# Designs tried in a protein design chat: VH-VL binders against q9h9l3. Part 188

Target 1, 176 residues: q9h9l3
Amino acid sequence: PRKMVAIDCEMVGTGPKGHVSSLARCSIVNYNGDVLYDEYILPPCHIVDYRTRWSGIRKQHMVNATPFKIARGQILKILTGKIVVGHAIHNDFKALQYFHPKSLTRDTSHIPPLNRKADCPENATMSLKHLTKKLLNRDIQVGKSGHSSVEDAQATMELYKLVEVEWEEHLARNPP
Short names: E, the ipSAE of ESMFold2; O, the ipSAE of OpenDDE; V2, 0.75 times the mean of E and O plus 0.25 times the DockQ between their complexes.

## First folded at step 10 (VH-VL)

Design n96 (framework fv_nivolumab)
Fold by ESMFold2-Fast, scan of step 10:
Structure n96 (fold): chain C 176 residues (1-176), chain A 124 residues (1-124), chain B 107 residues (1-107)
Amino acid sequence: as target 1 above (176 residues)
Amino acid sequence: QVQLVESGGGVVQPGRSLRLDCKASGFTFSDYDMHWVRQAPGKGLEWVAVISYDGSNKYYADSVKGRFTISRDNSKNTLFLQMNSLRAEDTAVYYCAKEGYYQSSAWIRYFDYWGQGTLVTVSS
Amino acid sequence: EIVLTQSPATLSLSPGERATLSCRASQSVDDYLAWYQQKPGQAPRLLIYDADNRATGIPARFSGSGSGTDFTLTISSLEPEDFAVYYCQQYDNWPLTFGQGTKVEIK
C-alpha cells in the first residue's frame, strides 16, 4: 500500500506587473485529512501582488516565513514516493519547481468519473468549490479574505476518496 | 507585453468551413486555459469554447457543439477554432481570450487579455 | 445556464456625474463576477474581477460591489473616455455567460 497525501499551494505575484506566480504557502494533509505540513513561504523575488483575495496572504505572514529553498526541500521530502492528490495540481508542482511522476499524481480537476458523479460535463474542468458543494455538500472558499490551503487540501482528498477504487482500477488498465 | 492576435476571418457561404488562429506572446501560453468569445454585429458577448492548458479538456457552448472544434499547439503558442457547418447566426467578431492568473485550488475564468478580434461573415 | 440581466440598457450622463450600473444573476454566482468595458471597434477590457477587485491599470474611479445575485459597477465621476458599453460576466458555472450590456452615453 503506497501512502497518499493531498496538497494545495497558495501563490503571490512576482516579476513584471506581478504576472509570475511564486509559492507563498503550502499545505499537505494525509489520507484522513490530518495536517502534515502547513507553512508560509518567502519567495526569492520581491512580491508585487499578494493576491490576498485568493491566497489569504498578507505582508505580516512573510515576516517569519520559511525561505523558498528550505521549504521546497521539506515539501519534496514529504511528497517523494507517495501518491499526491491535488486540484489542477500541475500549478502546485510548477510553483514548487518540481516534477512528480504522472503515475503517482491524481488531479481531481481531470477525473471524468468525479465530474459524472457531480452531474457535470465529463471533460469540463470544474472548480474545487463546485465539486465539493455538489458531492460533499460543503461550502469552501467562503468570503473575500482568501482561501485556506488546509481546507482545500482536505476537500481535495475527500473528493478523491469518492472515486478512488474506480479510478485506481482505470489507471491500472490504462497507465499514464 | 501580453498579445493575442487572431487571423483567419472572412466571408464564407452557409454550410462551409473556416479556421481561426490565435497567436499568443508575452506569457507562458502552455500554463493557461484559453477561450473563444464572439460578438454578433450590434449585439453582446457570447462565450463559445474553452480548451485546457494541455489540450486534454474541451468544452463548448450548446450553440456550436458538434460543429466547432477548439484545439491548440503549445509548441507554436497558437490556439485554433475549426468552424464547420457555418450558419448565418455564426456571423460575429471572434475574440481569443486568456484566463486570469491561476491560484492553485481556485479557477479564475475571467479574461484579463483579449485579442483584437477577427470578423467572420456567413452570407450567401 | 445562468442568465445575467443588466440595467439600465442605456444610461445618459454628463462628464463629472456618477454612474451606477446593475447586474443581476438568475442564481447565486457567489463572488465570481467580472466587469468589462468595450468601446466601438475595440476588444473588451477587464475592469473588475471577483466582484470588487480592480484590474491592474484601472483607475480608482471604477469600483465594483455586491455578492450572490446582485452586483453593481460604480464610476464615481465620469471622464470622457468612460462613455462605452459595459458587460458583466459570471464564471461560477459553465457555460460562462455575459449580461446584455449597459451603454453609458454622453447626454
Scores: ipSAE 0.663, ipTM 0.874, lowest interface PAE 2.0, mean pLDDT 91

Design r1 (framework fv_nivolumab)
Fold by ESMFold2-Fast, scan of step 10:
Structure r1 (fold): chain C 176 residues (1-176), chain A 122 residues (1-122), chain B 107 residues (1-107)
Amino acid sequence: as target 1 above (176 residues)
Amino acid sequence: QVQLVESGGGVVQPGRSLRLDCKASGFTFSSYGMHWVRQAPGKGLEWVAVIRYDGRKTYYADSVKGRFTISRDNSKNTLFLQMNSLRAEDTAVYYCAKGSYRYDYTGYFDYWGQGTLVTVSS
Amino acid sequence: EIVLTQSPATLSLSPGERATLSCRASQSVSSYLAWYQQKPGQAPRLLIYDASDRATGIPARFSGSGSGTDFTLTISSLEPEDFAVYYCQQSYNWPLTFGQGTKVEIK
C-alpha cells in the first residue's frame, strides 16, 4: 500500500510590486496528522510583500530559514512515490517548481463527493476554511495573524479521509 | 485548565550554574512554542528565550546568548532553561510562558507560570 | 532591537474614570502588539493581542487600538481590581521586547 501525506505551503510576494509568489513555508503531515516536515524557507529573491494576513510569515521567520534549493530537495524526497493530498495543490507544486504525477495527487478542492457532503455544488471550488467548518465543525484560518500551513495540511488530510474509500474507488474505475 | 509550574530557582554565587524546569499541563505541549521571560526585583519584563514546538528553532536575548540554553522534552511536557556563568544582573523572577499561536514560536504569551526566583549573590 | 516606549509612566486616577495608556514603537510593528496586566506578586495576564483583539475572559471595558508605531490601551471605567502595572509587547521582530510599563494607581 502506498503511503499518503498532506501538504500545505505559504507564499510571500517577490518580484515587481510583489506579484510573484515565492515559497516561504512548507508543512507536510502523515495520515494521522503528525508533522513530518515544517520549515520556513528563504526565497532566492528579495521579499517585497510578506502577505502576512494570509501567510502568517514575518521578517523574524526568515532568520535562519532554510534556503529554497535545500528545502526543495528535502520536500521532494518526502513527496516522491507517495499519494499527496492538498487543497488547490497546483499552487503548492508551482511554488515548489515541481511536477507530481496526477495518479498520485489528491486535490480536496476538486473532489465532487466532498462538496456533496458539504451541501455545496459538486463542481464548485470551495475554500478549505468552508469545507473544514461544514464537515469537521472546526474553524481554521481565523484572526489577523495569517494561516498555519500545519493546521491547513492537517485539515486537508482529515477532509480527504471523509471520502477516501469512495474517491479511491472512483479513481480505480476512472484513472486520471 | 492550563497550568505552568516552574521549579529550580534559588540563591547561587556569581559564575555558577542553575537549571530551571517548567512542567506544563492542560494543553497539547508539543504544538506550542515556549518562552522564558524574567523580571528583576522592582523592574519590568524582559524576554529571555524561545523554543519552537518541535525544539528545532531557538532564539535568545543578547544579554543571555552563549550562557543560557533553552530546551524541551515533549514526552514529559517539560521546558528547561540551563543558566551558566550567572551574573548579578541575572537576578530575577523567571516566568515560563506559553506561546499563543499553535505551531508558531512568535506571538504573545497567553498563559504564564507563577515564576521562580533566581538570586545571584556573593 | 525594537524599543517600546510607554506613556505616561504613572496614571493616578479614581475608580470610574477612563484610563488611556500609550505605547510607541521605534519602528513599525504592524499590528503585532499585545498588552498585559500585572498585579503585585502575580504573573502577567494577557489582555489584548494583535493590537485590538481581547483575550479570553477579559472584560469588555478593556480595548486596544492602533497600528504601525502608535498603540493605545483604553479602560473605559476603572474598577478597583484594574489598579496594576500594564506592559505592551511586540512580536514583529527579534528580539521580542516589552515596554517599560505604565503604573495605574489610586489617586
Scores: ipSAE 0.604, ipTM 0.840, lowest interface PAE 1.6, mean pLDDT 92

Design r10 (framework fv_nivolumab)
Fold by ESMFold2-Fast, scan of step 10:
Structure r10 (fold): chain C 176 residues (1-176), chain A 122 residues (1-122), chain B 107 residues (1-107)
Amino acid sequence: as target 1 above (176 residues)
Amino acid sequence: QVQLVESGGGVVQPGRSLRLDCKASGFTFSSYGMHWVRQAPGKGLEWVAVIRYDGRKTYYADSVKGRFTISRDNSKNTLFLQMNSLRAEDTAVYYCAKGSYRYDYTGYFDYWGQGTLVTVSS
Amino acid sequence: EIVLTQSPATLSLSPGERATLSCRASQSVSSYLAWYQQKPGQAPRLLIYDASYRATGIPARFSGSGSGTDFTLTISSLEPEDFAVYYCQQSYNWPLTFGQGTKVEIK
């Protein structure tokens, strides 16, 4: 069977008033939650807003951080040909300036059976924190010092595993 | 019941080596960055080195770079500091300290060990 | 490296008095500053993190404030167990650095 990984990225604000989201960390875990990749990434543009409350990125993380072009190459080598799981994953792919085939993409923010198990409307976009608490009884993204992309990627993989059999069967009958 | 216990300190002549161990318990060791901080007799605190939760990243103070090596064994919940080419100015109590942020090697230190004394003298 | 300068070097006060300790950074550290207490023969103990948040188990008489380059640790009313050395520490940039310490001693 095709290998599966989960990804979560952190973005910082660059450009005018920090409104552009630029990749600043990427974590990739395997099916069992083991870390395959976790690097802080230096954007090619000046960082205007670290967005630390959400990103967990601080100035010291940028020291010896991997330059964007190098990190992108490393990440794409891991993702290519694999089923990639993420939450609101279009944001991650946009930050990576990357197109991943929809047939190999799994977005836990857009899986109706997952929302149904959490007693949420099937077509609503629920946060990773909410789904993880409801379905795994685990608190993530705790406190005000920022989120861990490793923790988020691990939670995302575990959420997907709850609906994997059902959703893979659905996709086989209804190809994207 | 977070506990950090250092061992390996002692008296050693200049130019020789020592290895310090720090045994951790009461938290998921493999999820946190770990640090060594030292304190010379009657002096203040000096940060020495850090190792990321997975062992893949390390940073050192300039005073020890090239001489000291920080490492960890997550299967044994143990942090190490290999100290080579020891100098008189390395004389200090060495503290094992836990990084505060999960899956991050930066931050403040929420727990400290009792410390182990390293004396470099002839 | 970011240099942290603590003042005064020594505070001589009596129990019940207010202690105000200063920590000044050579460049902005935003809010990434922590305070530690150390008693003779003991390891440091975390008091305050991220400039103003009190660590678990730390009494309400301890408070931290400030941002950028100027930070303050306040002990509203000194208890006998509060006579110790206090260190500030920045986690904004590498290498991590501590202030030289302020000794709070009985007058």
Scores: ipSAE 0.604, ipTM 0.857, lowest interface PAE 1.9, mean pLDDT 92

Design r18 (framework fv_nivolumab; at its last look DockQ between E and O 0.79; V2 from the best seeds 0.76)
Fold by ESMFold2-Fast, scan of step 10:
Order: structure tokens, then sequence, then C-alpha cells
Structure r18 (fold): chain C 176 residues (1-176), chain A 122 residues (1-122), chain B 107 residues (1-107)
């Protein structure tokens, strides 16, 4: 079967009033949660707002960070041809300026069986933090130091594994 | 419980080399950035170097850049500091320190070893 | 390099008194400032991080405040074990730097 990876990205604010989300970190883990990629990424535009409370990105991380174009190439080489798991993954793909085939994309924010297991409305968009607490009994994204994209990618893979058999069977019967 | 144990300190003549080891236990070593911080006798604290959890990023204080090399072996839960071209002003207690934030090498030091004394004297 | 200046150099007080320690940065460090306690012959101990958050196991009598360039560590009522040297440290930019320390000694 096709190889599977999970991805999570952190964005900083660029552009007017820091309203544009630009890629500043990307983490990719394999099926077992081992890190395949984790780099801080320098946006091509000036950073207006580090959004540190949520991104975990500090000025220190940008020293010798990988330029966006180089990082993008490295990341796309890892993602191409694989099943890619993420949470609200359209935001990560948008930040990467990348289109991944829908047939190979798994978004844990849009998997009805996963919400059902968490006693949440099947078609609601639930946060990664909430699903991880409900289903894995683990607290992520704690405190005000910001999120870890490695931790988020690992949690996302573990969540998907809870419904993998059921959801892959569903997708085989109902191709996207 | 979290423990950091330094070794390798001693008396060494100027211009020579010394390697410090720090053995970690009680936490997932491979998930945290690690630092070396030193303190000259009767003086304050001076940050020396950091290494990211996976060994892929390092930063050094200007006073040691080009002479000291920080490295780690995650399979052995061990942090290293290779000190070359030692000078009298490198005389200090060297502390191994754990970064506070998981998968991040910035921030603060939540656990420290007891330190190992390096004396550079002719 | 960001320079941190601590004052006073020495603070002589009795148990039960309030201690107030200052740390000033040569440029803004936002809220990326920590405080450590060190006793003779021992490694430092993290007290406060991100200017005001108490580290795990640190008594409520320790509190931190400030942002930008001006920071304060307060010990509301000194206990015998609190007589030590205190260091501030910034994590805003490389290299990481410490203040020169404030010694809190018994009067």
Amino acid sequence: as target 1 above (176 residues)
Amino acid sequence: QVQLVESGGGVVQPGRSLRLDCKASGFTFSSYGMHWVRQAPGKGLEWVAVIRYDGRKTYYADSVKGRFTISRDNSKNTLFLQMNSLRAEDTAVYYCAKGQYRYDYTGYFDYWGQGTLVTVSS
Amino acid sequence: EIVLTQSPATLSLSPGERATLSCRASQSVSSYLAWYQQKPGQAPRLLIYDASDRATGIPARFSGSGSGTDFTLTISSLEPEDFAVYYCQQSYNWPLTFGQGTKVEIK
C-alpha cells in the first residue's frame, strides 16, 4: 500500500497589519510518528507578526532558517505520491502554494467517524486539541509558548490511525 | 526523575583539548534542545552553546565559536562538548542544561546537571 | 548582544521581609525573560519564565513582572532558603545572555 505521512505547518503574519499567513515551520512525520522533516522557514516577505502565542515562532528561529523556495522543494519531494494526513490541511497546502491530489489527502477535521468517536457532531469542524484530548486523553498546545508542529503532526497521525481501516474502506467505496 | 550528569572535566594546559560528556535520564532526550552554560570561579553565568533535539542546528557564543563543538548521540542519551584550543579564560564549571520546550531549542533551562570543573592552567 | 543589568548588586534583608530585584535589558526582549536562583556549590534553578510564569514546583511567594526592557522579580516574604544569588536571562535573540546577578544575603 501507499506510504502515509502526517504534516503540520506554522505560519507567521506578513503583509499589511500582518494579515497574510506565511509559512515559517513545517514538520512531517511517518506512520509511526518519527520525524522525517522539521525546518524553520524564512518567508520571502518581512515578518510583521510572529504570532508566537500560537505558532511558537520566535525571532531566534529565523536566524539561518531555510528560504521558502528551498524548503518548498524539499517538502514537496516528501509529499509527492504519498497519502498525506493533516488537520485543516487546506491551510498547510495554501501556505506551501501546493496542490495535493484529493484521493491522497486525509483531513482529520473532516472525518465524520472521528467526530462520532469523540461525541461531537459528525459534520462539525473540531480543533486538533479537542479531538486529541477526547480520543487520546492527551493535552497538546498547552501554555502560551506556542504550538509544536512536530507534536501536532504526531497527534494527527495517531488520530487518523483510530479510524484508518473504516475510513479507507469508505473512500474505496466512495472515491473523492 | 530527570537527571543530567556531566563528566570529563579536569586540569588542562593552554592550547590543549578536552571533551565533556553529559548523560541524560528521566525524559525523552531526543525531543529536547540541550545547552552548555559555564560559570567562571566567583563569576556569573555565561551561555556557551545549544544543539537542537535532532542535532541539525547549533549556535555558539562568540567567545567559543570555531574552538568548541557541541554534538549529541540520541541513541545513548548523551550530549558532548569538544573543547579545542583552550585558554585560561575558559576556566569554569560547565553545566549541561535541558531546554524547557519540547521540539524547540530556544527559551529557558528547566533542569541542570551538577557541573564539571575545567581548569586551564599552565 | 543583549546586555542585562541587574540591580542592586547586593540586597541585605531579614527573613519575612519583601525582596524586589530589577533586571534591565539594553534593548526590548518582549516578554522572553527568565529568573534563576543559585546557591553556593549548586546548579541554578529555574524560578520564572516568560517574565511572569512560575516554573513547576516554585512557591507562590516568587513572582515576576515586566516587559520590554524593565523586569522585576519579587519574593513576597523571604524564607531562610531564599538567601541566594538570582540571575535574569533573555531568550529573545542569539546569543542567550544572563545578568550579572543579585545576591540576596541575610542582614
Scores: ipSAE 0.718, ipTM 0.884, lowest interface PAE 1.3, mean pLDDT 92
Fold by ESMFold2, look of step 11:
Structure r18 (fold): chain C 176 residues (1-176), chain A 122 residues (1-122), chain B 107 residues (1-107)
Amino acid sequence: as target 1 above (176 residues)
Amino acid sequence: QVQLVESGGGVVQPGRSLRLDCKASGFTFSSYGMHWVRQAPGKGLEWVAVIRYDGRKTYYADSVKGRFTISRDNSKNTLFLQMNSLRAEDTAVYYCAKGQYRYDYTGYFDYWGQGTLVTVSS
Amino acid sequence: EIVLTQSPATLSLSPGERATLSCRASQSVSSYLAWYQQKPGQAPRLLIYDASDRATGIPARFSGSGSGTDFTLTISSLEPEDFAVYYCQQSYNWPLTFGQGTKVEIK
């Protein structure tokens, strides 16, 4: 009955020595993998470390990027009332300064049936890259250019679809 | 094989308009940023404009801002450049160029078309 | 806007010689610099990206180096097909800009 979206974020280093993770890109896709939102986001604090090898974020992306407050409002409007799928999604919500209802949250890093399909330990936290390679036979996060939050959100949705029926039934029997 | 084929160039008077097309094949067009780059006869390269993979963001060189409009139709794998209020200094070969990185509009141009000549003269 | 200045304007050499081309940026572009080759009547071809990485299909005789403001393209032993114009291009900030070119011509 509820619409489902997948989200992925990329963070840059702010604060002392660049140790604080601040939101710099957010991508949201629908059930079919179509892009609903994809923006580079300007953190409210000075960027100390772009973390480009992993984030894919460069100074050029920050030119006329959407300010955090504006982007957050846009993103939360999209998420409201929906089942939100992510990978280690608590990091994305932390970067958004937001908590989505647990009953409407799906985290592909913590779905035992998904790990079993990948021949991985049931309770292990597996990387998105690893699960995508094992279960979808696709390479993501390839090369030196960093991650794509669009690509990662799309992969996350496809992974969830592999266990959607089983996991939704499990959650109905075991409400969070 | 990645292919980019420009069309629509020709001779036009100053102040007139012209539209360039670039038909793409051999890659997932809707995943890449696309650019126009021009080269005046006997001169170097000048970046003109970029459009994001989904068409939602554009950037322009100052020399064309307000006069040129970049657009795309992902269902037809086609990039466009609408050139209004043409000036003599717009005379150039116009190249269609593919951005290197998927779901990005920065970086470098890994594939180019052969170009189409636009001549603006009386 | 970031200005890229290439030197020399023209480099006259014979096949088998080493070519060294310079590109200097008006401000740091980190490592976000590419090199292109253009032959008369043809579109440019990407040779080097991110200062030192060869694009697909580019022969090993082409190498790039540098960071910040000073960049070099080296062709270790010129082949007849290497006589062309070479452009550098930065992707550090908007607008994207090219150098004015270095022509490598046969002596």
Scores: ipSAE 0.658, ipTM 0.875, lowest interface PAE 1.7, mean pLDDT 93
Fold by OpenDDE, look of step 11:
Structure r18 (fold): chain C 176 residues (1-176), chain A 122 residues (1-122), chain B 107 residues (1-107)
Amino acid sequence: as target 1 above (176 residues)
Amino acid sequence: QVQLVESGGGVVQPGRSLRLDCKASGFTFSSYGMHWVRQAPGKGLEWVAVIRYDGRKTYYADSVKGRFTISRDNSKNTLFLQMNSLRAEDTAVYYCAKGQYRYDYTGYFDYWGQGTLVTVSS
Amino acid sequence: EIVLTQSPATLSLSPGERATLSCRASQSVSSYLAWYQQKPGQAPRLLIYDASDRATGIPARFSGSGSGTDFTLTISSLEPEDFAVYYCQQSYNWPLTFGQGTKVEIK
């Protein structure tokens, strides 16, 4: 059996008008919710928009932040060979400029049994905040200070654990 | 309920060292950044230092850099401030303060200890 | 560092009156501004964070407003227990800094 980790990333805006999403924080937790990695990351380009309200990233977080290339190497080392759980995880991988094997990827935003459990339409894309509240009775992403990638990663892992057995069986019968 | 209890304050001569402790309870200590804030007698508040939830990141005010060290033991829910090369201007009530947001070492201080007085005098 | 300047230094008012305290930042701190209350012999208490959000247990008579460089703490109707020193604090950049404080005293 492969080990599972959950990942969540925060992005800031770079490039013209800040339209490019650049990795600024990455958090990885293990199956038990223990933090394996949590670093603020310095994008290679000038930050135009910190997107603080959503990202939680502030200018002071970029002081002594880990350069992107270094961080990417550290993160990939952790992810390699693991089942990686995330919410709308394609955004995280895009920001990382990395693509994990589909067969080893679990996206909680696209797990019908999870939506069913939350009394949501199976084919709807529900927010992590909503699912976490509904299924875990926990409030995340509260306030004006933006998200916590550690909290979000932990919530993502906990959500997946609710449907792990069913979903893994489904994937075994229907490999991506 | 959140509680923070500072200890270790006292009278010390200039150039000497002192260690402050802060015992935390009522919250998941290991999930929050912790701060030290001091207040000289009859003066305002001055931020001293912060340590991240996992102890891997620290920041200091310029006035204490190189002399003070903030640390923590999450297994004991305790925050520390090692103060070396103490100066008269370090005389103050030292408060340990809880960071408001989980897994963030910035932000505000939603809970404070009662403070412990450090007096640096010849 | 970001310097926070509070005004007035002292505000003399009577119970029931409206108190308006100002905090000005030397540069923009967006909305990352908090207000604290400190009574003699006590530790500070968080009143407002993120410029306008009341901390847990804080009465509705306390309100914060502002963004960028200019912030205001308002006490709509002063209670006897509100006479204290009030500090603003920014969490926008390092180092974290406080204003010098405004003393609200009884007239």
Scores: ipSAE 0.839, ipTM 0.938, lowest interface PAE 0.6, mean pLDDT 96
ESMFold2 (binder alone), look of step 11: mean pLDDT 95; pTM 0.960

Design r2 (framework fv_nivolumab)
Fold by ESMFold2-Fast, scan of step 10:
Structure r2 (fold): chain C 176 residues (1-176), chain A 122 residues (1-122), chain B 107 residues (1-107)
Amino acid sequence: as target 1 above (176 residues)
Amino acid sequence: QVQLVESGGGVVQPGRSLRLDCKASGFTFSSYGMHWVRQAPGKGLEWVAVIRYDGRKTYYADSVKGRFTISRDNSKNTLFLQMNSLRAEDTAVYYCAKGSYRYDYTGYFDYWGQGTLVTVSS
Amino acid sequence: EIVLTQSPATLSLSPGERATLSCRASQSVDSYLAWYQQKPGQAPRLLIYDASNRATGIPARFSGSGSGTDFTLTISSLEPEDFAVYYCQQSYNWPLTFGQGTKVEIK
């Protein structure tokens, strides 16, 4: 009976040669896919590479963007105490500079039953795009305009719901 | 097929208010940013305002900031423009325009409504 | 605000001729430029987006090129239905802005 949310973040390049990944957008959806949070986030460091092809972030998004420190506080208030679903979610937590308890974390890139349903090797790390196409028959991350963190968070929640009963039972018998 | 239909235009005196509606169909309205663009008689296009897919973010041209309010009702697939303190310079055909990028309120406009004429005169 | 300057103001041409329309930005807009066609009494119609991509249903005779500050819309061979006003638009920064338009009229 814990509340469950799904998260997806977009990062831009900062630091030398744009090699550092800094948070620039975060989307959080509830169990039904309704948006709880979706903000463009202004990194504290100079943006050298918007990575627009993947992030969908452009200069005009930064005009009313929420400063990183404020956005981080808002996001953490939503995540704390909830089951948080993501895909390769370690990257999102790293960008947020946040630790979420393993017992409350669900990573759809590391759920063996989900890969099994997709006819993929159980321990392989499959992309969100591949799993969504295989299991939900939907194309996400389409086109050249970059990814939508809202779309990605929604797809991630729907993928988790396919194995939720089985995986929660597994975790109850085999606590992390 | 995508369709946008504006209504609410008319003749109004300076200093008064008017509300424009835009009814959308043929796409998932709640997933796209929506814009208002106007065109004064015999003149070019001027961007007026944008509203994010969920209604939580808005941006305005300086010429209308503080006087116009853009809003939306996703349950009714309808976009609104509340125009207050109208001036003669606001006389124009007002177009409802769909943002091109899903879950993003920026970009170009892939579909436009037919427009509704607003005339501000005494 | 980014100012877009279109030239010429008016092009008087015959069907079958090539039309070349220019749009110059006061500062770089990278590739975030679109072109629209507007006929009298009608709403604008998207022709080209992101400088060079043709919108769905737009004939191959329309092409866009350029980046940074200098952009061109080319109509390789004018058809009767192509005589209209053409506008460029930037989506690089706020506020979104349009050029003043180029009228392509028949001789």
Scores: ipSAE 0.595, ipTM 0.850, lowest interface PAE 1.8, mean pLDDT 91

Design r3 (framework fv_nivolumab)
Fold by ESMFold2-Fast, scan of step 10:
Structure r3 (fold): chain C 176 residues (1-176), chain A 122 residues (1-122), chain B 107 residues (1-107)
Amino acid sequence: as target 1 above (176 residues)
Amino acid sequence: QVQLVESGGGVVQPGRSLRLDCKASGFTFSSYGMHWVRQAPGKGLEWVAVIRYDGRKTYYADSVKGRFTISRDNSKNTLFLQMNSLRAEDTAVYYCAKGSYRYDYTGYFDYWGQGTLVTVSS
Amino acid sequence: EIVLTQSPATLSLSPGERATLSCRASESVSSYLAWYQQKPGQAPRLLIYDASNRATGIPARFSGSGSGTDFTLTISSLEPEDFAVYYCQQSYNWPLTFGQGTKVEIK
């Protein structure tokens, strides 16, 4: 396999009324789905809203969590020079305050062949949960206790592998 | 079927050591946090320790910190509790318990072992 | 640490009656509260998780409610096998803690 990883981040609410999204967990898996990184991350600002329904983050996870500046450095060392796969990955890069080269970025929410295989409109933005159910026959993000960023990163990598050959050929002919 | 089987309990003198094992089956052991919970004779439940799915993080109750070490071997589906400097107050049935949340080392306990009795007496 | 206080300590009832058990937290645990049943000589059994969800195989007569600091376990009509000790447990913050237990005994 190429030097390829998949990433998924979880955000909590900081700032006035919890409207600012701050990184609180990051998971990175390799091509085979093995975990390379999985840390809870302490935001530099006071957490107003854990957004637990979606993030899975609770107060207990902040105990001994890695400070944002340190976590960011660790994560960037893993991502640099690799093909990074994610779903709506722009949000993850925003949370990391990081700009990954578009030529090395793969966003499973914007790959027309993937939507086509799922019998969805090619230009629609489909959720990770929907694509995973349709194409992998697997239910993720089950229940109300929040999402697992490890599970989401693993699903994202598996979804990308379904279209990897044709999409890499497309990108070679149509460089971003 | 999910099963957790503890072993290693027994009678031991104060100040000695004992190791408890918990063999897991029926689920992907390497994806779940594992806990030890104890119960003194005729008393309630007390949480002892947790270990993350990958073994990289542990937390302990203040009463056992520095004396007990939780560890796991994912290749053998086995959880361990190394108990050093044992005290009379450590006398209890020790339960192995499975964390409920996948890739998260906290939560409620969806499955419990049968328990193993540790008696610390002089 | 978050202290969970269960009341009453003992609940004496007859089969067929409704049992209502209380668990109060010293600070908010949101909805991260579970209920367990324990019979003499046995390991605890999960009944309810995340305040109101029944665990697999648990009869419909068991229900949980509440959020924040006040939680209730209800058994709509007691069966003979329901006479046991019940514990609440929070998973909101470290250390994980249990209530002292409520014993449901035959009147």
Scores: ipSAE 0.632, ipTM 0.854, lowest interface PAE 1.6, mean pLDDT 91

